# Designs tried in a protein design chat: VHH binders against p49116. Part 47

Target 1, 238 residues: p49116
Amino acid sequence: EGPLLSDTHVTFKLTMPSPMPEYLNVHYICESASRLLFLSMHWARSIPAFQALGQDCNTSLVRACWNELFTLGLAQCAQVMSLSTILAAIVNHLQNSIQEDKLSGDRIKQVMEHIWKLQEFCNSMAKLDIDGYEYAYLKAIVLFSPDHPGLTSTSQIEKFQEKAQMELQDYVQKTYSEDTYRLARILVRLPALRLMSSNITEELFFTGLIGNVSIDSIIPYILKMETAEYNGQITGAS
Short names: E, the ipSAE of ESMFold2; O, the ipSAE of OpenDDE; V2, 0.75 times the mean of E and O plus 0.25 times the DockQ between their complexes.

## First folded at step 3 (VHH)

Design d15 (framework vhh_brivekimig_d4; at its last look DockQ between E and O 0.01; V2 from the best seeds 0.00; counts 0 for: pae E 10.2 > 2, grease 27 > 24.2, placed apart)
Fold by OpenDDE, look of step 3:
Structure d15 (fold): chain B 238 residues (1-238), chain A 120 residues (1-120)
Amino acid sequence: as target 1 above (238 residues)
Amino acid sequence: EVQLVESGGGVVQPGGSLRLSCAASGFTFSNYGMSWVRQAPGKGPEWVSAISWSGGYTLYADSVKGRFTISRDNSKNTLYLQMNSLRPEDTALYYCARSYDDLKYGLQHSSQGTLVTVSS
């Protein structure tokens, strides 16, 4: 068998909406997030091993890990997205909601903590200076997680995850041969992803576009989307 | 097609300095960590230095640590190696490589490299 990932899977280029507004409004934030989500899903779909699992299993996997993939995408695309500015804008919007007494104190705290966790995670990844290969393999490890409930073909998923891990190890060993603990430093960041709420992420980044529709419910549609349709979404033509 | 073209080699006296360049094409340079490797006469290939995609992370072999500096300009698709305090044992053919692809199955190079000779 060939490698799990190829160079084509290393490329992860997010195109931001244009033009960038003077004031980051909810629409801009949601559009940016949607593009990242679609890019992440499209990336997953481009992996032969992922395709081999079949449509039902693929859908289940993405449903289980979309928040983690999205978060890794945020970290990877943080500079292009001006993520710190986006998060600041989200906080400002949240402040408006607070003033209007739309959220409970507990919810506000929860949301603010989530934003903090996102920022800290992305900062930590930036400090590690994670490269495109490492991100690709980390995303693969997250994607092919066999420990989610309700999955079929768990043995195969596990094999793919192991393969991703092995290839990452090989890459890190070759690229960073003098840094013995590089792999460990990278992998220990993954648990932080599991601590992040998909619901809060959805509310922060997607509510303005999808309203009451869940990301979970649109994932099958995204995965079935043709490349042309995907491109249409990126250009805002849809 | 992936192309890596090394330059900047030459003959220098011990204690001298050289700056190597590697021009990259045929791939998205900024997505890849890069490495310098060298092969001395009669010896096997040796890894010298590596740099992350953004340049924010660098590594050096113990033999060159403190003397060599790896850097990159992603806008120019170019990798650099500043070599100071050169020693006769630094004499080698120097190659640049995409760390994953070119070092995975041994230090294989499709390029000719650039020759560095340190002699009195």
Scores: ipSAE 0.070, ipTM 0.539, lowest interface PAE 2.4, mean pLDDT 88
Fold by ESMFold2, look of step 3:
Structure d15 (fold): chain B 238 residues (1-238), chain A 120 residues (1-120)
Amino acid sequence: as target 1 above (238 residues)
Amino acid sequence: EVQLVESGGGVVQPGGSLRLSCAASGFTFSNYGMSWVRQAPGKGPEWVSAISWSGGYTLYADSVKGRFTISRDNSKNTLYLQMNSLRPEDTALYYCARSYDDLKYGLQHSSQGTLVTVSS
């Protein structure tokens, strides 16, 4: 009963570290990405339907989809992050690693292909001019995916995903009434998210965050983070 | 060449404390998250703790949470592990490691670790 998301779930304001350095560096990239990750986890945690699934289910669900939520966040915040500039800096670093013989050629190909796929996804979302409401519902559809291996409560997750789909459809039809195919064009973008490697996302954006553990190992910690502590990360004490 | 040199181990009674250090060189230490890993005699490696590049995020294995504190001083290129309330099961060779890159390419560092023995 009631809408899946409220107006408070549409607000998704990423605050970048300030000031932006003359040359982008690993510290700035990792801090920027970490802020987006924590914002995405806080967004998921704030949804009443997510809260209703229980703590074990919540952790399993976020472990399964954090990279897809992060990638949607990158697309939504690409302009404020100057994402194209960040990716260019990463590519320059990788090219230097080739000259220093630090990485295998096969790994570098995988990483470069991932960067290209990420840029293509973000460009396609920008061309569609996806708005904040649409992003919120797309994130909900991705979050409440019942088809990930090992999930419990899949029937309830399916119902929440269907509700997110219905609310997106209603929003698009009311707001973009002259664009008959907008919903279909938006939904066709989602399968690309499953092709994004969480392993490579960690290498690109999170090398400075933690040692030799994966992002999915810290998700229980992030989900338990107190609101005041989280707000300190988001605002950076400006 | 990446070098990580651990020190500060020793023999201590149960309930005692030790502070481990890891001196880093051959890379920009302040760009990497760091971790502590331990290996007890006859056992496989066990992750202990991790810290982000700035020290703003720290993580602990459940077996050490509340007893161990990870920290770093980027001006000295040094990682620390403060170990309090030590137990016999903490007996292990302790070594430090950096970022996921080391996991993806294997642990090919020249590191001896530092031995911690907790025994009465």
Scores: ipSAE 0.005, ipTM 0.284, lowest interface PAE 10.2, mean pLDDT 81
ESMFold2 (binder alone), look of step 3: mean pLDDT 82; pTM 0.828

Design d16 (framework vhh_7n9e_1; at its last look DockQ between E and O 0.01; V2 from the best seeds 0.00; counts 0 for: pae O 7.6 > 2, grease 28.4 > 24.2, SAP .777 > .668, placed apart)
Fold by ESMFold2, look of step 3:
Structure d16 (fold): chain B 238 residues (1-238), chain A 121 residues (1-121)
Amino acid sequence: as target 1 above (238 residues)
Amino acid sequence: DVQLVESGGGLVQAGGSLRLSCAASGFTFSNYGMYWGRQAPGKGREWVSGISWSGGYTAYASSVKGRFTISRDNAKNTLYLQMNNLKPEDTALYYCVRPGYSEDLFHFDYWGQGTQVTVSS
């Protein structure tokens, strides 16, 4: 009956591989993205409300929303990650692939549109100066989305989402009492997350990781990992 | 765990200025927005001004807009309120507030003890 999240859920510290190479490569991008993914999954797994839904529901929820959580993580950590530099390196690689005739024009257009959408999302979040508390509750709203097809226990998920919305509203209203529109400005950014393609996210950030397996297929393993394994994946220490 | 300590209040003549400070500890200051509230004698608490984690987004009550400036220094874990062109109606006990949940407590907000601002006519 207490708050959905605590201060431990507001903390979201990403540690980048060090040092940053002179020329960004697929290994650095994939390691950076993997750390963010595991940090995001550890975050979701540690929420008592999430734990209460049961293992099958947990897997279904995360499969449905991992790309949205990852994208919120990219926005939250964009400065630390030097995301603009990573995206610029990817664009340069795509342009070289055109010169070498390695990718179809349709695919390149899809990927470039996705990059543009991602940049615009991150810029809009930066303009609002979203803080760690607000990000934590936005992630919770995204995580507890009852609208995804194939979910069970949608009534309970909806109640948790409503609780996240109420607690975010309380925070924003108290912090910015006479700024009537801040909450609405924040919340209208969330639909853009559903437009992000998980397939393209995998290609941009996870190419060469785990062969051809998709993130969707490894979600059950990620959710069952021990904390020491998570810390190793998040920091690259093991 | 969370501690908020206000200072910088005092007696000032109408039209004058004061700068309030709030020293924060027991939490990661840069993860949270902060706000100032005030309570005049015989009245309920009133929101004065809020600020985002980096200081890049600020908001003000209409009664203080243009006269008060909220700011923060995340390296020093300190919140500030610069109060200019003070009026007798600004007389109140001013509170530094961190909204939101702490794992040690179930309430959402942390309030300091307050610092008194008295504006004479």
Scores: ipSAE 0.441, ipTM 0.784, lowest interface PAE 2.8, mean pLDDT 86
Fold by OpenDDE, look of step 3:
Structure d16 (fold): chain B 238 residues (1-238), chain A 121 residues (1-121)
Amino acid sequence: as target 1 above (238 residues)
Amino acid sequence: DVQLVESGGGLVQAGGSLRLSCAASGFTFSNYGMYWGRQAPGKGREWVSGISWSGGYTAYASSVKGRFTISRDNAKNTLYLQMNNLKPEDTALYYCVRPGYSEDLFHFDYWGQGTQVTVSS
């Protein structure tokens, strides 16, 4: 009945692991990524419309779009994450693997292209200077996508997506009234998200924390997880 | 070789408390986030709690939130799970888990043998 999103859904604050290591290792990267993933999923959980879909349906939605949500989160949190540095570190690790002949040429190409796509997407979003409200609505549009196979309540999902789009439109009209084409410019970035492989994203960012388990398979558990606020505890502290 | 050895399980009455420990060896403990999982009879494995490498970030399953506390001592290479207000539904084999990522982009995870927690009504 009310708006899809409220001001509470605009807040999206990622807390990075502390202290930062001397060099960005895979553990730091994976933990950072995991926090972002959890933040994204918990953000989704906080949306009443998401809850209204029921556990099975909302789980299926997240399974379908977690990579897109995560990527939007990367873009949104690029500065606090030092994403460019993280990606550079990942590339360095890949180079080591290449040198040791652990990856096929085709795989290397795929991974490198994926990294490039991530960089370009995040850069494009930065250039557009997307604000917190716009990110929230973009994430909602991505979340409530009826275009995934196997979903139930597709009509309701579509309605939520439309509502997200309408609210975004209203916001942009109100906030950026002098920029007539801003809405179109930001929406046209969404297709780029679906060009990105969830498998490769998984490999790059999450392998260190989920092991042999796929993000898809652990999403139901993550959605049931509640995180304690990061309080900057030091090693050995409880 | 990576080793995870759980201890501290046992039989306890509902409302009671247990403290699980996991002794880790064979790797740099302080570099890894650690997790507790459990498997109840006839059910699959489920995540219970997680803690970041530094201990500054923790997570819990909704079913244990407010009752369980995960902690770690990196100096002792030990992971802990304080379980308070235990319920019969908490009965399970509890595992210490170390998911891992190698520098060569290969992933692995390690599970201990588990420690049995039985909560009687």
Scores: ipSAE 0.015, ipTM 0.296, lowest interface PAE 7.6, mean pLDDT 86
ESMFold2 (binder alone), look of step 3: mean pLDDT 85; pTM 0.850

Design d17 (framework vhh_brivekimig_d4; at its last look DockQ between E and O 0.01; V2 from the best seeds 0.00; counts 0 for: pae E 14.5 > 2, grease 26 > 24.2, placed apart)
Fold by ESMFold2, look of step 3:
Structure d17 (fold): chain B 238 residues (1-238), chain A 120 residues (1-120)
Amino acid sequence: as target 1 above (238 residues)
Amino acid sequence: EVQLVESGGGVVQPGGSLRLSCAASGFTFSNYAMSWVRQAPGKGPEWVSSISWSGGYTLYADSVKGRFTISRDNSKNTLYLQMNSLRPEDTALYYCARSYDDLKYGLQHSSQGTLVTVSS
């Protein structure tokens, strides 16, 4: 048994598409989001405990939690991505759709509520000044969730989650020794991630890139992707 | 009007290679993710590969991963598919589409496609 995560798992560098367009557009948003998704999936794949569970379990875990990992990534990378500006552009697009009577009122309400919840989550994480070590452990806790339907090996997954929790506790106690309740404040933010709708996330961030193909259907391909192929796509030409 | 014109198909022996091209016109090519789709005789359409609008991300069906390479040249409005190590099961009519969305919403593909036949 060694530590669940090493220092190499704390590094989480998102590189934005270049050149930056004069005005943010849906296609720039979709490529930026895709880079975050790929970074998150490859982060998970690099964890020895994740590798030890086997390919079928890996796919099932990521399908169950990809939206939560993605949302944590949005919060962690909010400034690099200019997330507030991206969400404002999406809201403006939705408002134009209302004026043109193109979308269902119920759907627009659902999407606006989701955007509000996402903004509130990201703001709460920024207020707590969550650091890179804390994000890495929070992602591991979310990844190794044994309570998702249809999982096998739930006892081993639970043990890995407990180990992530223990390592987070040790880190917080060492690093923030005079903030007795920091760990509790961090952990109580996690249930908000279950309020995030994966199909609305797909609509907001991914529809222009892949169309209506669900992220669930591409996860096995992303997990099998070679590192060189991934790096070429992240730093892409043209 | 939107046009997609495929070329580069032909007959090849197993293990051979072909490069498909798709010339695009009538829309801003650089704003769209693009896909290759194939249809074998008597079967429905099968997604093969997709590429983001900038070319920064590519996706492949498991059956072609490691053998096929999708690429694009936005300055020439052209999509490509390099097919290596071809197998008899790759025999199909290949066509390109603006993202998989055109196929999901029941739109007819607007092109003739290009036939690839892999046989001894």
Scores: ipSAE 0.000, ipTM 0.187, lowest interface PAE 14.5, mean pLDDT 80
Fold by OpenDDE, look of step 3:
Formats: structure tokens, sequence, C-alpha cells
Structure d17 (fold): chain B 238 residues (1-238), chain A 120 residues (1-120)
């Protein structure tokens, strides 16, 4: 039996919308986020083990972990996306909403804390200087999580997760042989992902494009989309 | 096809310096951590140094720590190893490797390496 991931799964290239506006608007942010989301889901789809689970199980897995995958994607693509600038823009837009009294004080606090958590997570990953292989395996570990409720084939999912963990361990051991604690430092970042609200993430990055439609509801469609369908017109696919 | 071509080896006296280069092609260089390994005559392969994809993280074997510096230029798809204060025990054939694919199952590269000889 071959490895869970190959070099093809290490490549994770996000193409940003062009041209970049002088001032980041909601449309640009949402488009950028959508491209990342599609890229993340297509990445998952490209994994043979993922395909082997079947369409229903695949959909359930992605529904359960899309926020975590997306967040890992944000961290991985932070430089290309100019994530700090995007987050600043989101905060500015949020300020407008505050002035218009569209959000409660408690909600504002919650959203701001979420943005802070996102930024801190991405910064922590940058400090660790996580490479493409490590990101790929971390995403796989997150994707093949057997502890989500309602999943079928949990035994198989667990096996895939173990395989991802083992391959990551092997990679880190060979690549960073003198850093005996690197694996642990990387893995301990994962719990932070589950502290983040998918609902808030959705509101921050996707509301401008999908309106009242949930990411959960569009995931099956995204997973069925051909790559050519979203490369040019992601906004139309929502 | 993945290609790694090492250069910069030669004969130097103890205390001398060399700079090795590794030209990479056939893959997205910037996605991979890279490593230097060496093999001395009659000995097995020895890990020397590793560098992360961005160059922001570096590791060294104890035997070379403080003397060798690993670096990379992703725009040129090139890996470097600056070797200072060379010692006779540094004499070896030096290889560059994509750490995961090339080191996981041993040195599986088609490159010939570059020979470093430290001798008085």
Amino acid sequence: as target 1 above (238 residues)
Amino acid sequence: EVQLVESGGGVVQPGGSLRLSCAASGFTFSNYAMSWVRQAPGKGPEWVSSISWSGGYTLYADSVKGRFTISRDNSKNTLYLQMNSLRPEDTALYYCARSYDDLKYGLQHSSQGTLVTVSS
C-alpha cells in the first residue's frame, strides 16, 4: 500500500483575484476566501484515500472540518493573500457595522476575538516555519478525523489519520532529525483550530458572496465542481 | 524528472573554506525543505544540515555546528552550504537532498555529489 499523500498533494497554490483593489472591499475578500475554500476542498478530493471513502462520507468529513481546513489554508497562504491586510480590512468593515448599530456589543467582542485567534494562529504557524509537506499532513490529519459525530466508516477514517500522522512523523524525523520536539510543536497547534467558530468564519469571509446560504449547504456542490469551473468564476458558483 | 546537481567541492587545507551549491530542477523547489548529507570513505551517509522551505529554520549536526551555514535562494532554485574551518574529518562526498523523498529511504538521488577533500 502506497503513501497517503504524494508530492502532488504538497502543492497548494492559491491564485488571488486580479486586479487587487486599492482598498480591499468585501467582494475581494469574499472572492479570495472562496478561492481558498475551493482549493482546500479540491485538495481533499485529490487524495485517493479520501475518494475511497465514498461521496457521502467525503461530504460529511468536509462538512465537519471545512473551517479547520480553511484556517490551515489561511495560515499557509497568509503571505500570498496578504492576510494581515485582509483582516484589517474586515475589522474596518466591522467598524462600519458597529456605527450602524447592526451588532450587539457581545457579538462585536466575539467577532474581534475570533479575528485575534485567527491572526495568532497564523502567526504561530509562521513562526514555526511550517513547510508544504507539514501543512499537507496537518490538513490530512484534520480531514481524516474520526471523532466527528455522524460519520460512517470511522474505522477506515481512523486508519487514514494514523497513516497521515505516521508519514508526518517520518518526514519530520528525516527532515529535521536534530529537532526531536518539532513534531510535538507542530501537532499541539491543531487544538487551536477547534476553538474557532465556523459560523463566525463564514460571516467574516463569505457573507458578501453567499448571503444567507451556508458553507455547509454548498460543500456538496463544491466537491463536485470541476477545477475549470472555479478558476475563473468562483463568484458565479456560489 | 527531479534533478539535483551539486558543485563547489575541491581540495582545501585544514582551516580552509568552501561553498557548495546545489542546483535543483524538476520540482517546485520552494515547497521543500532541503538537506545536505555527506558520505566519507568507508562510512555510511551522515546528515549534515537542513533548511526549511523559506530558509527561516535551519538545523545542523553537532559535528558541523558553528562552522557550516546552510542557505537557499528560492528564486534561483539553489541550495548552498558555506563550510568554514574545515577539518580532515569533513572529507566526504556531499549530496543535497529533498529531505523527505531523498532521505526517507536512503540517498535515492541520481546526482554524483561533490567531493570535498580536506588535507594538509
Scores: ipSAE 0.035, ipTM 0.509, lowest interface PAE 2.3, mean pLDDT 88
ESMFold2 (binder alone), look of step 3: mean pLDDT 82; pTM 0.831

Design d2 (framework vhh_brivekimig_d4; at its last look DockQ between E and O 0.01; V2 from the best seeds 0.00; counts 0 for: pae E 11.8 > 2, grease 25.7 > 24.2, placed apart)
Fold by ESMFold2, look of step 3:
Structure d2 (fold): chain B 238 residues (1-238), chain A 120 residues (1-120)
Amino acid sequence: as target 1 above (238 residues)
Amino acid sequence: EVQLVESGGGVVQPGGSLRLSCAASGFTFSNYGMSWVRQAPGKGPEWVSSISWSGGYTYYADSVKGRFTISRDNSKNTLYLQMNSLRPEDTALYYCARSYDDLKYGLQHSSQGTLVTVSS
């Protein structure tokens, strides 16, 4: 028994590739996204409850939720990343693709809708001034989702999710005691995460990083990395 | 087994031009975005340029924008870098990589690169 998360799980500092180029490019976008992904996976792996579930369960869980975790990371780091600028650059590239007939119209519509949903999610989180503790608990709630197909140990996963929800509730009540509905406003944002497409996220942020391979396929490798290797991936150190 | 072989480097005067080539084998070249990376003596790797798998999108570092042109020929499994208006600051070992690989400058990089020296 003990808390699901401790203060050590609140730290979530993304370091951007330096310097930011005047001409935004696939290299900068992919490096930035890679750092966020590795930071998110390092965060998940550091949680004792996650460690206790075992390697196969860890892999299954992260495969089911990596996009939601990544999207929460985008929202948390939106200012540091200059996410609005990145998304604008992507939209410009897509418009050029229409003119050059490089992508189908239906695909471009799907991608544009996804960008709009992502922008609105990030804006709603910023408007609520979600703090680092709240983000940590929201990520834990998303990580320990027992309702994904194919999971084992779902009873234990459900208990961990319930514990994350209880700790978030306690934190919000203590820290934002004047704001009766803050917890409810925060939690109603989570369903939007389930509607985010992992395939489109890969196309937006990761196509240049791994040629035609999915993030899903590299999850086992990422989870087994040594801590020092994670730090190199998070900072882009050569 | 991925193999990338760079060529076309040499010694040129400031303002001169060079065209680099990168011959690819051991993977389906047309499925991958490609990048050029350079490393000056005593410095870390620096990204130069990238091109999408189809060739439809190109990207450049600020330091080379307007002077360098990346291109590819998927039928010949070859990546190119046309370098114009060369400056002494462009002196470096140039190598090609699949775009994600250049974000991780591992010690086991399999290519030797091609040396470009710009001096009077």
Scores: ipSAE 0.000, ipTM 0.161, lowest interface PAE 11.8, mean pLDDT 80
Fold by OpenDDE, look of step 3:
Structure d2 (fold): chain B 238 residues (1-238), chain A 120 residues (1-120)
Amino acid sequence: as target 1 above (238 residues)
Amino acid sequence: EVQLVESGGGVVQPGGSLRLSCAASGFTFSNYGMSWVRQAPGKGPEWVSSISWSGGYTYYADSVKGRFTISRDNSKNTLYLQMNSLRPEDTALYYCARSYDDLKYGLQHSSQGTLVTVSS
């Protein structure tokens, strides 16, 4: 009955595609997003508690929270990704689509609001100066959420979430002992994640690569990928 | 293996200044908030200061506020503590910590700390 997370779960290093193009095209954006998604799933798989839930429950959990995990990943990797530049590029691409009358006015508004929410969330996290350990626990709290419909082993999931929360609390109290409200400030950011549409996120970051295939449908495949396969994708070796 | 090596301690007169350094290795330094703690003779460990991973947030014990400044250089994996206006009560063995593990276990790590002595 050890801790939920270890130092190995604090490391979250995203490798961007190389070389970076002068103009951020849809392919570069989608590949970058895919790498982040894979990294997030790999991270989840590395948690012993996650493995203990079994394959079916694991898949269900990730399907339910992948957008939240992905968004936390965006925030954490914002500098490495040059997220502001990526989002600007996405907006530019969207403007082209608008000129071609490919989207309705209502849809355009919805997408633009979503982009704004993403940027605002990431900015808020940067202002809080969230460290790697805090990000790891926030992801764990999001991952082990018992609130999603259709989950099995909800009691166990809840226990894991509580454990994540307790460990985060302990970390924050010891690291930032004079900041009495830091824990509350970082936890209060989590509701913003649930206001974001997974469908819009998928459209913005993944449409260029997966076509008509949904993230939901590929999650089982990603979770079954071997570590070697994942590493190969990151290094471009295969 | 996590290694933290403190340096910069010495003997100074009251009102003097010292700058402590902590060289970190064996982990991703930039992923962690860091802290300084001290232990005076016959006393338990006392928290002195903490800094967030990027240095955007700093925290100080009331006893050192306005006199001590914590900083870090992530490119060098080094934590610093500038100590000004030193007082005899600042005399202690100073340790750096990743805060969570080291403070949780009462500074049970391999580092020896650096001794600061303030005396006339």
Scores: ipSAE 0.355, ipTM 0.728, lowest interface PAE 1.5, mean pLDDT 89
ESMFold2 (binder alone), look of step 3: mean pLDDT 83; pTM 0.843

Design d3 (framework vhh_brivekimig_d4; at its last look DockQ between E and O 0.07; V2 from the best seeds 0.00; counts 0 for: pae E 14.8 > 2, grease 30.1 > 24.2, placed apart)
Fold by OpenDDE, look of step 3:
Structure d3 (fold): chain B 238 residues (1-238), chain A 121 residues (1-121)
Amino acid sequence: as target 1 above (238 residues)
Amino acid sequence: EVQLVESGGGVVQPGGSLRLSCAASGFTFSNYGMSWVRQAPGKGPEWVSSISWSGGYTKYADSVKGRFTISRDNSKNTLYLQMNSLRPEDTALYYCVRPGYSEDLFHFDYSSQGTLVTVSS
């Protein structure tokens, strides 16, 4: 069997809405986030091993890990997205919500902590100077996680995850031979993803576009979306 | 999963009254401000009213001010909209929604049923 990932899976290019508004409104933020989400899911779909799991299983996997994939995507695309500016804008919008009592004090605290976690994670990844290959493998490791409840084909998923880990190890050894502990430093970042609430992520980045619809509910539709349709949506939204 | 189920709609004559309800589940209702929005046939969505998480602050569209009253019962996870002096132009599907960052930016879940209010003689 061939490698889990190929060079085609390393490419992860996010196209931002254009032009960038002077004031980052909710629509711009949500549109940007949606594009990243679509890109992340379509990336997963492009992996032969993912396809081999079947529609029901791969849908369940994405439902379980979309927040982690999305967060890795945020980190990877932080510069292109101007993530710091987006997060600052979100905080500003949150302040407006506070003035109108749209959220309780407790919820505000939760949201602010989540934003802090996101920022810290992305900063930590930037500090490590994670490259495109490493991101691809990290996303694969997150995607093929066998420890989510309700999954079928757990043994196969575990095999794919192991393969991703092995390929990452080989890559790091080859590319960063002088940094003996780089692999460990990279992998220890993954637990931080599990501390992040998918619900809060959804609220921050997607409320303006999906309303009451959950990301969980739309994942099957995104995964079935044709690449041409996806591209058309990106170009049409610009 | 967040669920919002609207009820209380119906057919009423001009000048009549209706009370809408929204049952919320799948999230901590008391942590969120809530809003009513409506969509008339052939028209885009329109914001109607908002209420703070505690109920201490309310806001209304100019088109419904003085006629509609938004309220909530956090112990019942329920949002209400008392509609008085109804007009034909109030005819629409009514939806309850959690607030976004702006009162003017929201997207409907088209899979949601909403509750239909028809004002006709």
Scores: ipSAE 0.357, ipTM 0.699, lowest interface PAE 1.3, mean pLDDT 89
Fold by ESMFold2, look of step 3:
Structure d3 (fold): chain B 238 residues (1-238), chain A 121 residues (1-121)
Amino acid sequence: as target 1 above (238 residues)
Amino acid sequence: EVQLVESGGGVVQPGGSLRLSCAASGFTFSNYGMSWVRQAPGKGPEWVSSISWSGGYTKYADSVKGRFTISRDNSKNTLYLQMNSLRPEDTALYYCVRPGYSEDLFHFDYSSQGTLVTVSS
């Protein structure tokens, strides 16, 4: 009964499109987000426990949780991505759209609320100084969620989630022995991920690069990619 | 400032091929994703295909998948659409567009006249 994750699953390096444009634009945002998405999917696919669940279960699981994994990735990579600058630019664009009557007021309120929730989540994770091991275990807890509709093998998924939770607990107790409440503070941040709308995430980060097709529809393709192809998508190389 | 100039349209028989080009100027082409949009006579615009700034990501409308190929040459600031197995329903005015920020697929940063493709016997 080996560990769920190894040190190889802690590495999570995002590289940004180059060169960085003088003025932030939708294409730069979408390419940056696409690299993070592919990095996150590559990470999930590399886990032996994930591989053991089989292709149909893998696809269903990732369809259910990709937005949560992506949001954890945003928080982990917020500095590298200059995420606060990206979100500020989107807010400015939305506010200009109100003044020009290009979008409904209700839609804009919904999107602005989502942006504020995302900023608050990322700030709270930064304030806790969540390290790479903790992020890896949090991603695993999110990935192996047995309570999504339509899943098979939910008993095995639940066992993998429990194992991720135990390994996180052991890591935190060993590494942060003086901070008795660190695990609790980390875990209480997870419910916020379920409040993030995949529809709005797609509209914020993916509209300019992918046509009128949801991330759900491309997940089977992404999961079947060869490793060299992933690395090309993550770095923008061909 | 921004200029997009389409070319390569013409009249072809069903089953024929055409290659459309779009010459871009007035902006840093390699920093932007690009799209092709078409408009048949008397109809609204229809998205055809998109390509990321690096060329690593492409997407196609179901109606053209397998027949059309989008590509770009960033060293020449040029976008391409290879159109094979053309059908009469592909008859339209074709535009290259630089997508603007939008949650609406019909909102493009549109600035060109297009190139006419006519598929007829």
Scores: ipSAE 0.000, ipTM 0.137, lowest interface PAE 14.8, mean pLDDT 80
ESMFold2 (binder alone), look of step 3: mean pLDDT 80; pTM 0.808

